# VHH binders against Uncharacterized protein MJ1408: the designs that were tried, part 33

Target 1, 350 residues: Uncharacterized protein MJ1408, of Methanocaldococcus jannaschii (q58803)
Amino acid sequence: MSREANPFKKMPTILMPDELMAKALRRGEKVANEMRQKELPWLLKARFVEEHKVRTIASVVADNLQKVIDKTPPVRKLPKFYQEMVEVLVGIDDFKKSMGAFKWASELVRKLGNEYARKIRKARTPQQAGKLRKEFVGRVKSILEQIHPEMAFVAVAREKLKDLPTFKDLPTVVIAGYPNVGKSTLLKKLTGADVEINSYPFTTKGINVGYIGEIQMVDTPGLLDRPLYERNDIELQAILALNYLANLILFIIDASEFCGYTIEEQINLLKEIKDLFKAPIVVAINKIDLVDEERVKEIEEKLKEVGIEEILKISADKDIGLDELKERLKKIAIKEFLKDKDAENKELEC
Key: E = the ipSAE of ESMFold2; O = the ipSAE of OpenDDE; V2 = 0.75 times the mean of E and O plus 0.25 times the DockQ between their complexes.

## First folded at step 19 (VHH; framework vhh_6qgx_2)

Design q01 (from k05 with Y103W; at its last read DockQ between E and O 0.76; V2 from the best seeds 0.00; counts 0 for: pae E 2.7 > 2)
Fold by ESMFold2, fold request of step 24:
Structure q01 (fold): chain B 350 residues (1-350), chain A 125 residues (1-125)
Amino acid sequence: as target 1 above (350 residues)
Amino acid sequence: QVQLVESGGGLVQAGGSLRLSCAASGFTFDYYAMAWFRRAPGKEREFVAAITGSGGRTFYTDSVKGRFTISRDHAKNTVSLQMNSLRPEDTAVYYCAAIADYWGLEYTPHEYDYWGQGTRVTVSA
């Protein structure tokens, strides 16, 4: 990602057709009342009043629609994480279509405003000027009603997208493993502080974010702590979006099995995560203080059979192995972050 | 199913005219800006002309200004490119493209959402 900001947080409140039309009509009548105070011959005053009413209504409607576009960067230009979130939460094709609808309507209303203002300037009677303004208002109402579905869609989309997490553009390590394997204790020991809680789709606990210097550490309770067969397609897509954030996966194994899962179950989860993510995986065998060395060697051998080459032996509770783990995480995460930045830059140069 | 189908290509001598047409279906035509791109043999697609969804603005690459005219027909869901005073350098496959979600007009092919299959235009010296 290029910035520490949710691109959807700036989206303005989306008005429905009748709300926007009512706002425009109120503003138009205010301007009309101000213009009626001018000392002009009756026909010229009628033309002047109706012309300014039309221009004001057109501006209010067109500017409000254009503001939505201006405050919503084109989805194709967003970081891929946010593109995937748009697809998962609302549907990317309908979102793009809706932006097109707003642009079409804004341009058309402005064009009609100019056209009717010119016609009103040539009106032969006050009644003709008023009829032209009424016709213009009717056409604006029709345009807004035509895009009503897209306005409603964007209103819903705004509510779903405005609270998406903001991640720093830093080397990122995502922590995975079953509940109670020691993830929270390890995160606190590595970062030295309470973690920041952030919203993420499909978990009520949020995600925990902490830092080792310039390394962003992300713990994912409710996301990477249970098997894939327990996930629906939408949840899987949200999990897969983490590929655009993660430079390294840190998988925690509880050697003691006190977490409530056997080593085989933990390795099966590791295999699923390995298949989901492009990032390299480091495995930390935790709670080595609670098992003998033979057990740790058995676990290490099973991990090598699965294709894991980066294995560390730790105890978060006893502060064993944490300095080596921290150094290894930093080295790999920075390497992968720079590699991903190079690939991202080449894509943008095309 | 979204479809953009170009027609009107062919062989013409220098100084001649052709009118290309692009029939659009499967999407809300008015919400999309429409563009023509072209690809000469061995080269990348290059921007030729575009028209906004409302039809209120048109854009042209410098080499075709005054010779080519883009237009759209909302009733028929078609975009046309009238090509006059054709030159051998205009020889290319011409593609119709559509985009809805953009801030400024896009000249780069990868930004467009939908593409036609192209129609070949050959201009003999």
Scores: ipSAE 0.650, ipTM 0.892, lowest interface PAE 1.2, mean pLDDT 87
Fold by OpenDDE, last read:
Structure q01 (fold): chain B 350 residues (1-350), chain A 125 residues (1-125)
Amino acid sequence: as target 1 above (350 residues)
Amino acid sequence: QVQLVESGGGLVQAGGSLRLSCAASGFTFDYYAMAWFRRAPGKEREFVAAITGSGGRTFYTDSVKGRFTISRDHAKNTVSLQMNSLRPEDTAVYYCAAIADYWGLEYTPHEYDYWGQGTRVTVSA
């Protein structure tokens, strides 16, 4: 199963106008020098040199810009999660516009290269050929200067987007809960300690990604572990973007409250998460080894009162109830994944 | 504010010609591919023609090839559709559209970013 990588990871470094022009001119001159070695009549030689110089410069510039285009996925083809990330991080409209500038410039430079090459071939004097080359270069510089803001934008966008986490197109379970409720421990136990840490621009702690068979488990420390009132607008958008990733929410409750949060606080967070996410929620009551059965029952009853239907009792530390949890997660996540895929396909057909 | 304003529609006899124009404002015109769509009575909106941002490439639906010509004026921020040898089946409301898609020209209307209000073209038998 081809590990789907961050779609933006392959974006090349964006050369600014001066850098790109310098590169192009250098290559042009190199080619010109090679052409100067040819034994040709004076005028023919001059034409030949200038033509190849122009063609080379055009090619270098146009190809460079085209490479950026080729290595940048169209936003519309991206998974919804990544589309949303583009929106949140840079703005889709601005991104598209900027990429449009690349396309415009690339095509125009290529066109001009061909036009000027033809003109140079018809030059009556070496001086005229040289003048045409200079004119061409001037126009290329002007074009690059025109798109300079967009180049700068895409450069910044690249820096932001290249560090997005890599998710596979698999049924995905997003883990939520307060800090220290045992999310990380549970993730490690469920996945056999095969957890990858990915950078996420919205959290300093990164994102933890693991796999249980064909199920993707995602832990987002710092995002889904605090009340909403503590989040800024950007963070909120980032959280909402997870809706496009999550087929299932696994909410972890610490029965012992040793995490520093009361059951009531944890349930309040659960309610918020429930409101934020469209995906179904499975609640795992964790650390049952640290409390009596009566307490666990009490917690379960409270969860039922808030409309939670899927409740499992576990101890990540003591490996209690993990197999049942795994099976339940797989069952629900797969079901929801298929449902979501069907829905997406229908939208694309409309 | 982004605006696309179509003009040039009207009544024409079969075999006649019309030139549609679309004036664009409120966005960087050069970076957008421009297209014409049309919606005939009782039909869905369909692609007619498109031109890249640089104007270097043009695309046409098969039914209008050789008859219609799309062009753009970068200085005036306008896109035009020269329609020759008009047929009754060309009767439709014609829409100007813009797309900032860098991947390629799209033929599906929902992918376009901006739309005009349309201009009616009626070709009489």
Scores: ipSAE 0.808, ipTM 0.934, lowest interface PAE 0.5, mean pLDDT 92
ESMFold2, look of step 19: ipSAE 0.518; ipTM 0.834
ESMFold2 (binder alone), look of step 19: mean pLDDT 86; pTM 0.887
OpenDDE, look of step 19: ipSAE 0.797; ipTM 0.933
ESMFold2, look of step 23: ipSAE 0.442; ipTM 0.806
ESMFold2 (binder alone), look of step 23: mean pLDDT 85; pTM 0.884
OpenDDE, look of step 23: ipSAE 0.693; ipTM 0.892
ESMFold2, fold request of step 24: ipSAE 0.413, 0.427; ipTM 0.786, 0.790
ESMFold2 (binder alone), fold request of step 24: mean pLDDT 86, 86, 86; pTM 0.887, 0.890, 0.881
OpenDDE, fold request of step 24: ipSAE 0.807, 0.807, 0.807; ipTM 0.934, 0.934, 0.934
ESMFold2, last read: ipSAE 0.341, 0.360, 0.394; ipTM 0.755, 0.760, 0.769
ESMFold2 (binder alone), last read: mean pLDDT 85, 86, 86; pTM 0.875, 0.888, 0.886
OpenDDE, last read: ipSAE 0.798, 0.807; ipTM 0.933, 0.934

Design q02 (from k05 with G104E; at its last look DockQ between E and O 0.01; V2 from the best seeds 0.00; counts 0 for: pae E 23.3 > 2, placed apart)
Fold by ESMFold2, look of step 19:
Structure q02 (fold): chain B 350 residues (1-350), chain A 125 residues (1-125)
Amino acid sequence: as target 1 above (350 residues)
Amino acid sequence: QVQLVESGGGLVQAGGSLRLSCAASGFTFDYYAMAWFRRAPGKEREFVAAITGSGGRTFYTDSVKGRFTISRDHAKNTVSLQMNSLRPEDTAVYYCAAIADYYELEYTPHEYDYWGQGTRVTVSA
C-alpha cells in the first residue's frame, strides 16, 4: 500500500493579477532582449521582437492558469472525506466556478496571443507592432482583473486545504472517548511507537494515526472526546467528515471513572457518537483491573441497553485483553471496508 | 449478483482423490476468507477447511487434516479443495462459503455471508 498524500498539497501558489502580469512582462522583456541581438532588417526585427514578446506573455499567463487547473483534483472525483472538507472549508460550487474561470481565462489569453502575434507579423511599421503588443497586454490585464475574485478565492482555499490530513485507503478504526480513558496508551500498545500526528480543523491537538498491519487507527483528541452539542454547525460538519473515513468506531470507557467522568456521562457521549456516525461501534471497557467484576457487569448491561453489540473488557496498562481486541477490530474493520468497496463497485455499474 | 459455483464432485472409490473447485464472482474475491463446509444426509453442515483472504493462514477440521488441502487462485477467483485418501465418511454435499475476513478465519456456518449451491461427493466402500 502506497502512502496517499493530501490531494490538495500539489496545488501551486496562486498569483494575483498584478503578480502574474509582472512575471509575464519580465519574461517577455528577457525574450525581447535576446531577439534584439539577431541580425535582421529593421522592420523584420521589430516584428520578431514584438511577436516573441506577445507569445511569451501569453504562454506565461495561460500556462500558469492552466497549471492551477491541472494540479487541482476534481472535487467530485475525490474520496467523500475530502469532498466534505472542501464543502465545509470553502464551498464546492464556488470552488468549481473558480476553476471554470481559470480555464476560461487561460483559453482566452492563448487565443488573443495567437491573434495578436499574427497581426504583429503584418505590421507596416515598428510603431504599429509595438502598439499591437501594448494593446494585447492591456487585454490580458483586463482578463486577469475580471477573474481577480476567483483567483483570490482559490488562494484562500489553497491555504485552508493544503494542511488537511492524509489517510491511506485502508480499513480504518476511529477511536473515541473522554480524555484520560486510556486512548493514547491503548493506541501505543496496539500499534507500537510509530503513531503520526496530523493537523485537523478545529483542534489544536491534531489527530494521531497508527497502524496494526494493514489497519489504519485514528485517534481524535479534541474532536470525539467531549459532548458534540457544544460545537457550532461548521465544526460539527468537520467532525462528521470522519464518518466518511471510519469503517469502525472504537469507544473507550474508563470503568474506574478516574478519567473524571461518570459512566453515565461516558455513555451519553457514546450515544451522541452512535447517533452521528454510520459505522458500527465496538466498546472497550478499560481499566477493569481497578474495579470489581460486578461493576464491569453493570457497565456491560448499560451498554447493551443502548444497543451496543460488541463489548470487550481490557486493561491497556496491564495488557489484559489486547490480543482479543486487536483480532476483533481487524475482523470488523476489514469486513466493513470490503462492504464499502463492494458498494462503491455497484455504484459505478449504474 | 454474488455467485459461488462449486464443481468437481462425483463418485469415487475409498482411497481415491477428488479436487473440488469454487468459482467466485460479484464481490472483491481477494478480500474474502473462503471455506468449505459439508453436509452428510440427515446431518447439519460442518466445517471442513478455510483459508484467509490473504492466503496466509489455513485451518482444517481434525478429521481431514493431512488428507485435504485448501488453496486459492486470486487471478482466477477460485478456491479449491484437494481431497486425498477419501473415506466413506467423507460422503456429503460440499459447500463453498465466503466471509469478509482478510487476515482471520471463521469456523461457524451462520457467520458466513455467501454460500454456493453445493456439489455432491460420494465415496463408495
Scores: ipSAE 0.000, ipTM 0.113, lowest interface PAE 23.3, mean pLDDT 84
Fold by OpenDDE, look of step 19:
Structure q02 (fold): chain B 350 residues (1-350), chain A 125 residues (1-125)
Amino acid sequence: as target 1 above (350 residues)
Amino acid sequence: QVQLVESGGGLVQAGGSLRLSCAASGFTFDYYAMAWFRRAPGKEREFVAAITGSGGRTFYTDSVKGRFTISRDHAKNTVSLQMNSLRPEDTAVYYCAAIADYYELEYTPHEYDYWGQGTRVTVSA
């Protein structure tokens, strides 16, 4: 599966039982009409018509359900980030169960179609053939009604999951920091303005994804830009899910405090992020063009006191220090990415 | 509460037959594929047989093909394993398992959702 897109994007619209049945009946009737044109003895013709009608109805229903299955990725094969998103948004167990219902119904309808087709071939009268067809249709309706709740569930799930952001299987840097510290500007400058905006269910502000060569840069406005105490449980889960995505955290500090947050506040947020993420952190002191060198040094010292080892000084606006930052990000992100991949492979072998 | 309860295990002579049964409760039985796994002494748990939710398809490990038959009863929420022509190498604890896997049946145990406690089958030479 091309890891280049949201794995759920290909999920088809889920037809509810009435809609699906209507579609199947319509197609069945069309085929029946065609079969009625054949020059056959009366009984043979009747059997032939009803058999093909039944087979068509069965095929339409079963194929439709199967299509949903075929176009829905198995959760176990998804990247961990997406697995977590499924869990957070809809629940993995319920999702799997519901998809199981689709499979059950699809297989059963196919089986019944074959069975009834055989019965119809042996019908002694046209009336009997018709009765068997009606019986078959009734059973199909019942099956669809039985799985109606699961169909509804998958429909809702599709709507939620289809809008998940698209991430590539690349070394990934997640950007964090308070609003207006220059995250967006930095992302644009680093990526050459090749930024894709993706919807994220947990923020009104889309996720920004850009690339620096083979490095994926992710800005999550609204998630990693405020203290955790301001987050609800769902948001917290979403934030934690980013652990499966992030090989590196880039934390941006505004040296000028024009963002409306003090250095102390920004460092406090940094501490929280550090505690939440397993990935290493690089801190970029931004907007150094707006403050004196002494102030920058002071900030750097404070960062060291809280255990930050990788500190870069930059001005995104003035294009200062960006090349160094890029190189450092690439180096660390790739290293961490490879490390993570090795770990995953080992887990799969056990 | 989800429960899978195996029965039918015991001692049998080589060439003999046993029928294992697993009673399922606490989940929507029809939407789950059911499987039998076994663990022989000193070996890892291995796939034996599986049947889809609808019962329309069955799968077997090669060593049991033609000898074992898996079936399910939707009305009773049970899955059975008829074991014929038993061999000493079939000696194991047999486990019933359920999986809501809609894509492809898994032959490795780690993806199965529910497990029974197992029933011991011993085949004497």
Scores: ipSAE 0.801, ipTM 0.932, lowest interface PAE 0.5, mean pLDDT 92
ESMFold2 (binder alone), look of step 19: mean pLDDT 86; pTM 0.893

Design q03 (from k05 with A50L; at its last look DockQ between E and O 0.02; V2 from the best seeds 0.00; counts 0 for: pae O 12.0 > 2, placed apart)
Fold by ESMFold2, look of step 19:
Structure q03 (fold): chain B 350 residues (1-350), chain A 125 residues (1-125)
Amino acid sequence: as target 1 above (350 residues)
Amino acid sequence: QVQLVESGGGLVQAGGSLRLSCAASGFTFDYYAMAWFRRAPGKEREFVALITGSGGRTFYTDSVKGRFTISRDHAKNTVSLQMNSLRPEDTAVYYCAAIADYYGLEYTPHEYDYWGQGTRVTVSA
């Protein structure tokens, strides 16, 4: 079911300079105490103890920094959805710069550890060995304080990104429409009872994910269920990142207006979504069991006037028209998914 | 404002030496790997050498290995390419470039974040 995971879930907790240094010093002292018990001449023992302390501290610090890099995917290799989320939530350039700082510090600490270990092996007194180790520790502390801003940035970025939703690489239909038009009922009828809730920025309701075979169905309460002109720019960018997921938008109209919105209001929302999203739109006129046939024809003609050609007439509650809708959604979503895959393959070849 | 400025190009006889320099400003130099690329007339830019942000590792294309040495000076914010035993096939415009240093070795020009204007090197037979 899922090799598909939020690429940022694997990021380790980011330690601040004092936390990482404290961890390294504790491990170094443990190793030093173990080495002090060896039966060696006093100068050789001092060299041995201080050398192992330095190597241990260097490894703990450098490996921790490198692990953050290893567990964080390069932004340029992420699917476009996640690239857009990084830009919206934290900023790609600052993220890349900060990861460069981790790499710089990791390599430098490792280099210094090797250099100081070699000097300690040649120390002429125990006092010289201890002085070299103290100097090494001071250099490591300085390096960590140099990158403290970047460590803090990555810690904040991790908190913002770790809860991003996971999606399968499948043909994807995103459902839109005002509250109470029947979106949740329809999703359950089309996919079955078992939908998954995932978090998404700028909504506390999350998103609902279900499946029709190999078709991924996504309902977005709090995102595509009210006028988009009310959103600030960064919030709108997060909503429009759905363009990188959606192969098809399914817009639901409540023919009865019992949802609390007039057909005109519902069509105005549709127009906003049509203008801002790249995916083709299928409109389902829902609750046709509650209105007469002439009313449905009026709505259908209004939809054609705004440029909607794929229109289905349904009742989710009464199981009317759902088989036809399901088959049409699958055909369009698969077609658009394959078109997007062909475009992506051409970009990678360049 | 990010700027990479190359210098040190010119005309030299085969077997001679040149030292290219690139002055960097407007970004945190230490956090970036620095590389040299070159472009012969009518050809694509090709990777020549890279040095990591810390300076701890260097990489070279096979045709220059043993002849060229890349180095960086963190105090001066410069990267240099010492080119020895020059050959006519080394004739090209040489560019310095910068990339955020968690990538390691990167051959692909499109992946680099910043570019210099280039300096011409001509090696005569």
Scores: ipSAE 0.403, ipTM 0.790, lowest interface PAE 2.8, mean pLDDT 87
Fold by OpenDDE, look of step 19:
Structure q03 (fold): chain B 350 residues (1-350), chain A 125 residues (1-125)
Amino acid sequence: as target 1 above (350 residues)
Amino acid sequence: QVQLVESGGGLVQAGGSLRLSCAASGFTFDYYAMAWFRRAPGKEREFVALITGSGGRTFYTDSVKGRFTISRDHAKNTVSLQMNSLRPEDTAVYYCAAIADYYGLEYTPHEYDYWGQGTRVTVSA
């Protein structure tokens, strides 16, 4: 499935049982009216009308349910990020179960439609034909009522999942760091201000997505900008889901501490991020224009002590070191992306 | 050769405690997150706890939160699971597992690179 869009955006609105039935009945009646215009003997006409009504109702209901199935991607075929989102937001098992109910109902309604159509063709009286139609409608209503909980579940699930961010299948850099360290500024400078804001569950600030050529840059305000001890389990899962996106982590440090966080605090956050993500980390020491060279060196040494190998010095505001940063990000992200793709392909072959 | 060897299993009464240990060899221990899984009779293997490579973070399945504690010793290349307030439902074979390239918290066994042979824990009512 092309990672070009949120796979759930194509899901249709879920009609509840009463709504779907109303729709089906209206359409059935319309068709019946058309059939009533035919010049046929009384009994033949009655059978003809009722048969077409039943077939139409069955088709409308079954097709509607099938459309939901067809437009909903199988969870197993989704990118891992989206699989994780399904789990976090609604639960994969429940989601699968609910979709199974749609399938069951769709198939059953089709079967019943055919069955009752055949019965109606053999009706001996117009009254019998009508009775069979009513019986059919009753059974359809019962089926829809039976799957009502699952329909409701999928409706809610759709609402939650439709707003997930859209990511492209590209080498992806995820930006992390405390608030006000210059992440947003940097993202804009690197991408030429072509930044798209997407909603993301668990944060009110959304996700910022930009591109540097064929590299996808992702900023997650409110997720990777504070210590993990402040996070609940759901939020933590959401954060961890970013592992399925990130080929590289770009961690931003404010050298000036004007962001309100000390270098030590920032490094502690970096350590946490390092523990959470499998992706390599590049650290950008930002706002070097506001501090002396000695201070920058000191910070660099501290970063080395904690095992950071890729360190760049920049000023997003003053456009210092950005070209070098871009090149380094591209190089590493592409490399990691290719590795991940190779790994995925191997898994699929097994 | 990569080896994970579990120990510390046994029979314990409900409410009791056990400490499991896993000794790792044959790979760079510090580069791997370590986890405990368990398999109860007739059930699938399930995630219990994980500790990151540095030991900075720990994660637990809900049913063991507050009762179990995972830790690791970098000097000895060991990972431990302190199990307190044990319940009959904790009865299982416990497995030690290692993962280098994890996507955060991994609940699925197939994502792990190395496995131990397991140690049996039986909690009597």
Scores: ipSAE 0.007, ipTM 0.215, lowest interface PAE 12.0, mean pLDDT 89
ESMFold2 (binder alone), look of step 19: mean pLDDT 88; pTM 0.910

